# Designs tried in a protein design chat: miniprotein binders against Probable 3-mercaptopyruvate sulfurtransferase (tum1). Part 26

Target 1, 298 residues: Probable 3-mercaptopyruvate sulfurtransferase (tum1), of Schizosaccharomyces pombe (q9usj1)
Amino acid sequence: MFSVGKKISFILPIKGVLQKLKDNAQKTVLLDATWYLPTDTKNGKKEYLESRLPGAQYFDIDEAKDHKNPLPHMLPPADEFASYVGKLGIDRNTNVIIYDRKGFFSSPRVFWTFKVFGHEHVFLFPNAFNAWKTEGLELETGEPRTPKPVVYEGAKLNKDLVASFDDIVKVIESPDAAGVHIVDARAHERFLGNVPESRPGLASGHIPTSINIPFTETTAAGITAPKPEEDLEKVFSSHGLTDKSVPIITSCGSGVTASVLFAALKECGFKDVRVYDESWSGYGKRANEDSSLLATGP
Below, E stands for the ipSAE of ESMFold2; O stands for the ipSAE of OpenDDE; V2 stands for 0.75 times the mean of E and O plus 0.25 times the DockQ between their complexes.

## First folded at step 20 (miniprotein)

Design k2 (from u2 with E60R; at its last look DockQ between E and O 0.81; V2 from the best seeds 0.80)
Fold by ESMFold2, look of step 20:
Structure k2 (fold): chain B 298 residues (1-298), chain A 81 residues (1-81)
Amino acid sequence: as target 1 above (298 residues)
Amino acid sequence: DLTEVEKYIIMAYWIFYLAREYLEEGKYDRALQMINLALKYAHRAHELSKKYGHTDLAERAKRLIEEIEKLLQEIEDAMQS
């Protein structure tokens, strides 16, 4: 007779978070990854300093970045990632549970960043603040912890999770032979080219051959949580994404909401998913100077 | 399945751990805040475990309260220095 265990997801409800704390309290870091668009008046670091899940540390995607690249929040070099997370008390064996105050918005970007550098024990906790309060648990206020720094060993960029501009060009030059789906997480009107980009100097439109799945199609209750897996599968299949072995590259404005799609696709079992880190912030600049890189409309 | 009692025991241990971290950092007001929260969770767990007849969990909660009270005393002593 067979026995069936419950599938272990990297997207944790509060019961799963509590289970991790039960099993590995001293090897667990809760990570606040709250980030807002540049046009937003809110500040994630400021909100973290005012209140947080108990013991949470803050991960700033605009600090933990490639400081030599003018594009927004590009992945840092591996040694700088290691130094950054080590100062947060995170080593290779740490269980990292990531949330953001919007729910399921910027935390997938940080999740992807950890995956890119080979961190295995990383999880997402969507809808964290509402779930915490619903369970009758208190937030932490006052001065946060200053964790004892640790050494993070073995950070190495995994190219299988990152797409470059050259990867994009290869796909659009021979789309049938490439066999790769490029999926754009931006709002539909930006994809169509019907509205200007908020960042100056960027073309309006999309990467030729790409399909549009605005990231909000994968979320529930606004953007507070991902849809259940069954509904995510319907979203992806309705856009022609049914073969889970076909490579997918996600893109958006600057790699944040592309990571929401990354997490949703991985949860549904898609085997080969990469994020195009430059996204439109880099591509749109190139497309503004070379119209062969630009498509508009459906 | 995670019971209501186990939730508060887990949280009491987690917050207790954080209180020790704050104490080691010399952040005594923060350590005090956290240890009082840990005590609140441990008492809640003890109360519920007795209400629901969870004898093993009631014993765990009682022992946890004792450990929390020891650390609370350590924190208060440190604050007096």
Scores: ipSAE 0.764, ipTM 0.920, lowest interface PAE 0.9, mean pLDDT 91
Fold by OpenDDE base, look of step 20:
Structure k2 (fold): chain B 298 residues (1-298), chain A 81 residues (1-81)
Amino acid sequence: as target 1 above (298 residues)
Amino acid sequence: DLTEVEKYIIMAYWIFYLAREYLEEGKYDRALQMINLALKYAHRAHELSKKYGHTDLAERAKRLIEEIEKLLQEIEDAMQS
């Protein structure tokens, strides 16, 4: 009887978080990755300063990016990533548990970022605030702690987790040969091209051959948590994603919700999942200049 | 599955750890706040342990209370000096 060792899910319930704190308190860092769309009136950093999980540090997606790239939220260079997380007291051996205030919106982007740079001990804690309150635990208020800076060693970008524009072009030029699924996490109306993009200079539509799975189909109501694995399997199966070995590239508007799909797909055991970091912010500009890159409708 | 008692013990230790970190940072007010919270959790653990007849957990919680109180006393003594 091969005890299929239950792969410890990188998605932790509150009990899992507590277990990590029990086992490795001194090597565990809680990260608040709360981020809102620019059109939202809320500010993640401001909210973090108001309240957080006890001892949590803030990971700012708007700071931990490539500032030389005009596109939003592009991955930083490895050295900049290392410097950034080192200042948060995170080294290669730190258990990093990531949450956000919505529940499962921006935290997957940070999770993906850590994975891209080869961090092994990284986890997601969905619906953290509600779970915390439900268990009768208190939030921390006041000035956050200042961690002692550490050196993060060995940060190297894993290209196997990141898709480029060139990778997308390869798929669309040879759809039958590529055997790669491109999955768009954007809203259905955006995918169809029925609504204008909020950012100027972007075409309306989707990448040819791509499949639309709005990221909200993979989450509970209010984006509080991913759906249970069983439900995720149904969602993916309904879109023809049944073979866990088939390469998948996720895309969205700016790379954030594509990471939600990344996390959900990984939870379901998909082996080869990459995030197209430029997403529609980069692609839509190109498609606006070259109609061969643009598809509309279903 | 972590019991309710264990949950509060874990949290007491975590918050107590944070209290010490704040002390190292010279943030005494924050440290005191965390100490008080740690005590709250530790006492809750102790009470629940007794209620459920978990003698070992009760003793663990009691020891933790004593450790936290010791640190509290040290801080108070330092603040008075």
Scores: ipSAE 0.833, ipTM 0.939, lowest interface PAE 0.5, mean pLDDT 94
ESMFold2 (binder alone), look of step 20: mean pLDDT 87; pTM 0.847

Design k3 (from u2 with Y13K; at its last look DockQ between E and O 0.73; V2 from the best seeds 0.78)
Fold by ESMFold2, look of step 20:
Structure k3 (fold): chain B 298 residues (1-298), chain A 81 residues (1-81)
Amino acid sequence: as target 1 above (298 residues)
Amino acid sequence: DLTEVEKYIIMAKWIFYLAREYLEEGKYDRALQMINLALKYAHRAHELSKKYGHTDLAEEAKRLIEEIEKLLQEIEDAMQS
């Protein structure tokens, strides 16, 4: 079924992006999903306004969220997601190709968001700017286009891709927790509880029974691109993740890098992967108030 | 899977589409910049197709250049409203 030397994947190299443009140019939207931690001095929207892949629209993770929830970046209600992406010219049949300037950092969060609301034609383009320039293609500067709004029909939250705090509690209260793996994408020292969290009021440590796979283990050249699939499989198997049918819930600080693991796991054929949207931002506050929710150490 | 000639044809067509979108939005300066980029890609495709002997692609690139020049004239006319 696969072409010799090329596999069909949702993670596209530039040749795959060009193929989408060849086949469906009028129904393709490039999304700049660049986002930085609140403590970072960089601003993704400002960078987008200065330059972008030609025709790209900006997806603002901090705008397309549940504004009634104090936790960072929580998924918006389905109707607000639909309204938001419709204003970007995206309907149900649009090919959405998502990049971020760091390479493979915040774009998986937006990819996951589209999958959660049932969008089939969504893809990731890692290392986009370097790949674009290497192919001799120019970036766009100046005022970006303002697409005609469209109606996005049928957005519905797919609970099979999202884990809640109650889902986490069910897992850790079961004596047979081997039925679900909780995987923490945070840096190892944060997982161990050896350093304080940057957000105030959060316990230092991890969800009991969870496995630590810092998301940088799944990336190459820093965080520029994901590792090749064969190397990703080695990363996961070295952490005991070999049965691709076992349910996995990914977590991190606020759901962004947990989505990097989500994308990497799905690329490797893991069938049942959910992101714990609250991540440590919600869980760590509860664990600070209830030590039965907290584990530390290896 | 894609030749370098096909890459520039694909890009010329896509940038041409974006130029038309900018024109419809009334963003004439942006439409002009995009149509000139589309022309650059189409000429690059034509040059390379002749160099590599891709006769069918050379004709496709030539047709694209003609379509692009027609839209360029339309944009220039709109700018003189």
Scores: ipSAE 0.751, ipTM 0.914, lowest interface PAE 1.0, mean pLDDT 91
Fold by OpenDDE base, look of step 20:
Structure k3 (fold): chain B 298 residues (1-298), chain A 81 residues (1-81)
Amino acid sequence: as target 1 above (298 residues)
Amino acid sequence: DLTEVEKYIIMAKWIFYLAREYLEEGKYDRALQMINLALKYAHRAHELSKKYGHTDLAEEAKRLIEEIEKLLQEIEDAMQS
C-alpha cells in the first residue's frame, strides 16, 4: 500500500487558511500582495487601505525591490528583505499566507521572493476575496493594524531559485548540453514578436530555444486561481514538460507572471524551477542591441 | 473538514485576537469594531452548534462570548471613566 503521502500543498483553500489560523493564529500573517500593471488605473495599496482580509498586512512589490537596479521588481538584497518583512511582523517561523485581489496574479511573485530567501512556512491563498465572501466572512475596513516589528533572521538568497542573464546565455549557447527549458509566460503575440513592446528600447520576440506557455493557460478565467493540478499536468505535458527533474527557467515581462508559472510548476512537482528575474525588461534591451539573442516566430 | 460551526469559532477567536492587538496600539475605535465582529461570529457559532446538536462546540462558543463580552465591558468602563 503505497501511502501516497498527502503532499502538503503550499496552495491553500480557505479551509486550509482557517486551519492555519486555528493552529497558530499568533504566528500567522496574512499578506495582501495586490499589484497592478502600471497601465492599470487600480492601485493595490489604495485598495488594501480600503478593504482587506482581517489583520492582513500589505506587501508592496514596488517597495520590496532593489532600488539600485533600474529594472523593475528586481530582488532586494537579503538584508533589505529581512528589514522589510520584519517590519510587517514576520520572522522565520511565521506562517505567511499570501493573496491578491485578482486571485493569482501578483501573489506568486511574493511567494517566490519568500522562497528565494529561504522562508519555509509560506503559502498562497488563491481567490481569497471570493472565497471569503462565499464563506460568509467579512472583510476588514478602516485603518489597518500596525504590527510589532520583529527581527527576521537568516535571510540568504538561494541562487537555485534565481536565473541570471548569464544563465540564459549558457542555455542558448549550448541548448543540448544545458538540458534546461526556458518557459516564457508572456502572451503568444508578444512571444512571436508580432506586437511591439510597451516599454521603449525593447526588442520584439523571445529568447532563442524558449517555449511559450502564457501564464493564463495555468490559471482559471480571470486569473482567479491556478488550474487544478490535473489540468496543470495536461498543460505542461502538452508543451513537452513531463520530466519533473529537468531544470526549468521561467521568464515574462518583468518577473511577476513568471512567478505564476513558478508556482504552478512547483505545484506539479517540478524540482528545479528558477525565475529569470530580469525577464524581458532586461533581456529585451540586450536583444535589441544584439540580434543573436533574439528569436521570432514559433 | 472544518464544520461551519468551527469556522465561526476560529474566526471569532482570530478577530478577538486582532481586537486585542488594536487595543495595545491604542486604536480603541478599531478595537471596538473588531470586538463586535468577534461577538457576531461567536454568536453565530453558538446558534449553529445548538441547531446541529454540537454540545462541546456550543460550550466553547459560549465561553468565547463571555470572554469577548468581558473585554468589551472593560473597554466601555475605561472610556466612561
Scores: ipSAE 0.837, ipTM 0.940, lowest interface PAE 0.5, mean pLDDT 94
ESMFold2 (binder alone), look of step 20: mean pLDDT 88; pTM 0.861

Design k4 (from s2 with Y13K; at its last look DockQ between E and O 0.82; V2 from the best seeds 0.81)
Fold by ESMFold2, look of step 21:
Parts: sequence; C-alpha cells; structure tokens
Structure k4 (fold): chain B 298 residues (1-298), chain A 81 residues (1-81)
Amino acid sequence: as target 1 above (298 residues)
Amino acid sequence: SPEEVEKYIIMAKWIFYLAREYLEEGKYDRALEMVNLALKYAHRAHELSKKYGHTDLAEEAKRLIEEIEKLLQEIEDAMQS
C-alpha cells in the first residue's frame, strides 16, 4: 500500500478543486447532486436554483434514472445517461467535480453512476459550501448556465461496479465459497428489523450474511465530509474488513448511502467494490414473499 | 502568500470563462454580474501580488484584468443591441 502522498484520490479538498479549475486546457463541470429523502421538506433543485458553486449544473438522481423500472433511483440505460450528461455539457474528457449540500450524502451516488458508465475524470468535493466560504469565495445566484449540449460517446455499463439480485443470491446460498462481504449502510435499527421501512411492502431486516456499517460511521461533522482515511480504516477493520482484495457489495435502502460506503471503501484501497442498485427497495419486497431471503437481529 | 494570489487568479479565470459562456447564451445580466466578479478577483490578485512582491504573478494578474475589461466592454456593447 502506498502513502497518502503517492495515492491518487478522487476525494478533493478545496485546494484540489482549485487545481482542477486551473487547467484551462480541460473542460471542467461542477455538479450539484443535492437530494433529499421523499419525506424531507427540502428540495435539491430549488436550492440549486437559489444558489450554487459558480457555474455548477444540477444532476437530478430522480430524473437520471431508469423510468421503466418502478424501483427508486435505478441506473438509467447507458444511452439515456449519455444524453442526460451531454445536455449538461459533459463529454468523456470533461473533468466532473460533484458536491451535495449535505456534504457527503447523495454526491457519492452520482460519482458511482459516472464510474459505472466509464467516466474517468470524476471527483467528489465534500463540505463544499463551508470550504468555499472559508476561502472567501462567492457563490453564484440568479439564473444558472444552460450549456450547449455535447455528444457523450462510449457510455457502457461496467458490470464490475454493479451487483444484481442474482449476485446477492449466489452469495447467500454459498457464503463460504463466495467469499464476498455484503455491507448494509442503513441505520442499525433497520438492519436489525426493529423498525418498519418507510417504503411500503418491504420486509424489516437484512440480507442474510450481511454486516451493518451505517454510513454515518464513515462521515464526520454529521454527514458533511468523510472521515480521514486513517479513521475510515479503523471503522472498516472494526467490522472485519481488513483484506483489501476481498469482494464487497454495498447495499442500503435505494442505493444512495450504499454509494457513500462505496466511495469510502475505494478511498481506503478496497479493490473490488460493487453497489447493489436495487438495495432494500427491491430485495425487501422479495424477502417479504420468501422468508429464506430474510435475516433479523445482530 | 503566492498560494493566496494564485487562488484569486484561478478564480478570476474561471469566472471569466463563465461570463463568456453567459454572453454566448445571451444572458447579458448574468454575464455582467460574472465579469464584474472576475474583475474583483483579478484586482485582488494584483493588489496582493504587488504588496508581497510577486512580480510574475502581478504581471499575470495585470494581463488578466485587461482581458476581463475587454469582455466587460463586449457585454456592455451587446446589452445596447
């Protein structure tokens, strides 16, 4: 393993963001990926229209999805992803820097989405608004840019970053032979099965063999930033995740906070991490119909 | 510090680019707001670089101010049409 100084990191502090903006030869797009739970009174698009980092575009995870799938936030088809980001002025060589107003909550989901479709130059900027203010830099208000659409070529789903329900079943049917850790990012009481799910028709509990690392264990100052790498290492090792080569599948309610764990694990050098896109929204419905798919308790 | 001067030069260039984009979109009020912000950053960079004797950065900031002022004039001209 290499030191932090030799590591290529996709999680940028403000000085790293400024260095990316310095490159006049490469197009850079800032993305506001702010999203709130359906039960929340806040609206990410409305907040974006009121203020943003200068030049930022809005990425709406509830619009950039598979509209033919009733499950929430499912990855869009590759051609629809390409069309969506192309309208934001993003092509394959665009430097994409993603933030959300909560800090480190929904932006990792969008980061993962870009990685899934093969976008190389994508980064996370946690704690963006506070960092911007601390550096004495102004936010932008008023009508945002409408970039000229570009063609995004070559979007192709990378299966190594996505887990299906069938992948989960293979793991739980032969856990020792599979050698895969399923990691649940949901709050502990949801994992235990002690509280009902907010979405109707879902069993209460977790995927058999899975372990629980609530995503808030990986964040600092509430959910405004990830913990430093040394502290992330301790979080993961305390849950038995020490071998960086072991395959990991992250899950949650609908794939948003599972992507927080995805980003945290990748920052720590875990080599084989996938997100189970359906998460509990799909699995929990099946587990309601088939109790062999359901575990409860610690 | 030279890092502080460089921050304002980077931001001035970024905001200048955005002002150009708004002008091309025909969003003249937005372009005007952005070009004035770019000038603010470029002037801050110039002031700090002169104060601390960063000759190369001071010259860069001066050239940038001149370019931004040309864009300001272009935006004002477009608003007259």
Scores: ipSAE 0.766, ipTM 0.926, lowest interface PAE 0.9, mean pLDDT 91
Fold by OpenDDE base, look of step 20:
Structure k4 (fold): chain B 298 residues (1-298), chain A 81 residues (1-81)
Amino acid sequence: as target 1 above (298 residues)
Amino acid sequence: SPEEVEKYIIMAKWIFYLAREYLEEGKYDRALEMVNLALKYAHRAHELSKKYGHTDLAEEAKRLIEEIEKLLQEIEDAMQS
């Protein structure tokens, strides 16, 4: 009887969340990672202050970033990350359960961030609000709690989870030798270069040799949750991603939806997945200056 | 189902924990709100456990109610002080 060891999925249903609360309530932190595009009228922090899962803290991706880098949402230094999460009452042994109001949009970015800095006990809770309501549970309103600050020790950036521009260049210069797949999470029309970029100074198109898998192909309608693993496997297989040992680099516009792909790929057991943190915000500028970096069409 | 009862017990304990945290922070209104919610969940657990004949869960829920009520008294005392 091969005990198919139930791969403890880092993606938790509400039952899994409740189990974590049961087992380690005092060492569990719920994180609201709700973030919207700058063009959206909604504000994640504002919504958090209005309602949240009981006891949840807010993780602001616009604050927890490298402020010295002009690109959006670049990873903070390890010490700044540690300081930020320490103030949220999170240490290395804390069970961190991350959700967002859309369901599975910005929370994967925060998940990836925790993984980058070596946090082991980090989880995603898709469709948290709907799941909570369905179970007849109440949300918290009013002033949030102020966690007791703790010291987060041992934060170190894991380079194996982050791809740089130089990493991308290595792939495009030697695609056969690299054996690396670059996966673009952006909309198909953006990938093709058929529509202009919203940000000025960015080329239209994609990284040469990259594959387009819009992140919405990996999520349920409305981006409420990832598709079931079986469906994810079909999606990835249809794009030629069948070997789970092959290195993958995900990219998008600014590194957020690339993390959705990261989470989905990891759920399917892909072993080597990195996020190109600069994504098109950084790459598109470079490609605008050097046409050899730019591809258009499928 | 026992699972339904357990859900409310878990939530009661979680909210109870939060109530204590708010009390420690001196946020008495928030603490009071949370303790009342914790009681609500605990009572729901107790009622369901009795309805479905889960004696052990009923006893656990009852003990939890008593603990939450103690916290309620502490909060009330703190507010009058």
Scores: ipSAE 0.851, ipTM 0.950, lowest interface PAE 0.5, mean pLDDT 95
ESMFold2, look of step 20: ipSAE 0.724; ipTM 0.916
ESMFold2 (binder alone), look of step 20: mean pLDDT 89; pTM 0.888
ESMFold2 (binder alone), look of step 21: mean pLDDT 89; pTM 0.887
OpenDDE base, look of step 21: ipSAE 0.847; ipTM 0.948

## First folded at step 21 (miniprotein)

Design j1 (from k4 with R20E; at its last look DockQ between E and O 0.24; V2 from the best seeds 0.56)
Fold by ESMFold2, look of step 21:
Structure j1 (fold): chain B 298 residues (1-298), chain A 81 residues (1-81)
Amino acid sequence: as target 1 above (298 residues)
Amino acid sequence: SPEEVEKYIIMAKWIFYLAEEYLEEGKYDRALEMVNLALKYAHRAHELSKKYGHTDLAEEAKRLIEEIEKLLQEIEDAMQS
């Protein structure tokens, strides 16, 4: 059997990372996107300052956000995104390779953010620290670099990659919405409404019409790396996602793990995938005040 | 394999670039640490290329060692001024 050719993947093993460094080292930036829940005792920036892949800069999801919005990690305005990444030495032609210390958890959120603002030279490096160690390569310690700021031009939000609350309402209320899937990356018991949300003021349950694919179904060995594409396709098809042209909107608690599903779906060739940036943090409050927005159970 | 040698050449060049950046920034202790790591990778590449008979890669690694040693001297000179 002759296999149909595969497209070039944006998810890089260490050999792909080394190839990028070989081809254009001076126009490549490694980004540490490590992020932990606010209740976690660990801190991503503190860990970055202690050690990192050599030359890596830190992308702080909680700093690079819309500071006027009380919801967590909402996308920043385009000009603030541009200013933020420009201070990291990133312009539009920079190859950006993103990792996180958990493996494949918060780095897809940053990947999605770059895609939203039109940055095409962006890649994911899952399981980075273990891969680095296995290849006999050393981490960098000590004071990190302070790159010279550059100008980032042309950042513009691509609405085709972002879903709003209004987009969600249109899907659940329209007869034509039967052709659009809302996919919830949260743990199954949260989706069912069987456990309270950790944040106050949020309903327990899910968006009507949505299906649940906990993001850990798409990852290997916990959350250290995505599954291979063939296994990802089985995960998605087992949930009824076989037509790669059908629009999909991913959601979760605050947009981080919804971006894991975004990356996994794009790797499998799904053509129309958006992330609902508010996710349950915004929706769950509305559903707590309006039960017509709330579903529970399977 | 030649891939293993090339890995260390790539890393030596990457770390060399970072050492140059630290030197320009005036972070001499960081530049010194990075240039020594670049030397470590370049010597590892040279050692492996000789062990496996990759003559062209061995010559590349040797030239890289010379360039890194030149940078080391520049860093040491800057630290003394």
Scores: ipSAE 0.813, ipTM 0.938, lowest interface PAE 0.7, mean pLDDT 91
Fold by OpenDDE base, look of step 21:
Structure j1 (fold): chain B 298 residues (1-298), chain A 81 residues (1-81)
Amino acid sequence: as target 1 above (298 residues)
Amino acid sequence: SPEEVEKYIIMAKWIFYLAEEYLEEGKYDRALEMVNLALKYAHRAHELSKKYGHTDLAEEAKRLIEEIEKLLQEIEDAMQS
């Protein structure tokens, strides 16, 4: 039960989505952001081509990235982002509603991306397929619609939402002075360094001073939706995150599940949340070369 | 059940709003498809509401049908121009 509290949340139930559709039916784009880990046998794009919510367009996080960067999911340049979303029929005034098939796994990454580039009217629709099914709606099949291309204007990267490696180093060098919490969304065993990383050449462990909050602690079973706000507060509080004014940097393996934490923290009213875009894919390489960057255990 | 009726109303509304979008984009075939589907669901809602004596829902469904029919007319007019 999503708490009915009247707070204008960017996380919308199906009813909230309909309200957005009603208000701006002509200026609303539904995005299927379904993505799976490379080790998964499922493919989001293929599934999208098979079935989707009516009218949904596909946002491919593997395409909408910096292709010049060898890291897996680095933010694209602003102009490339603009071009990409423009082709999806999205302009600055478009209501963008994002879902994924798992429910709340990859859609937050796309949400964060839109926020990074200054898009205001962006929303998450958790557990969309289940909601759709529950409401008895049939899925769209066959060839997806081709949106009318538009020009996306004013895309500019907001650095306040993105943490760099240098930002991380500053925290490590002066933990008490920085007053910044680094939160790792990875599984506990990865955080501890007890298991090898799936990618070669990466150290095993975590960023010194970081806190481990596996992103699954912030979601319902099966990663279908974020936990209710009340439950999220308990989770964050249990990890010492009670002051909403304290800056937070989230990290994970490649920047996807870090965005889940980003969304959950924002839902709870945390004011300063950044995602370390390189995450462990970038950091782990550095830590492999410099042991001072690596911590193991709790 | 009232819940079943509400379901069909919601479905109809969603699809109805989608139909409006297609109309605006000049995709008349898709708009027509959606409008017909919306109409189907709205009528189902109306029928069920009457069957089970849900007067308020029946009225809502009726209003929705009227709105969808208006959209249908707009689509047809657009296709003939």
Scores: ipSAE 0.528, ipTM 0.795, lowest interface PAE 0.9, mean pLDDT 94
ESMFold2 (binder alone), look of step 21: mean pLDDT 90; pTM 0.886

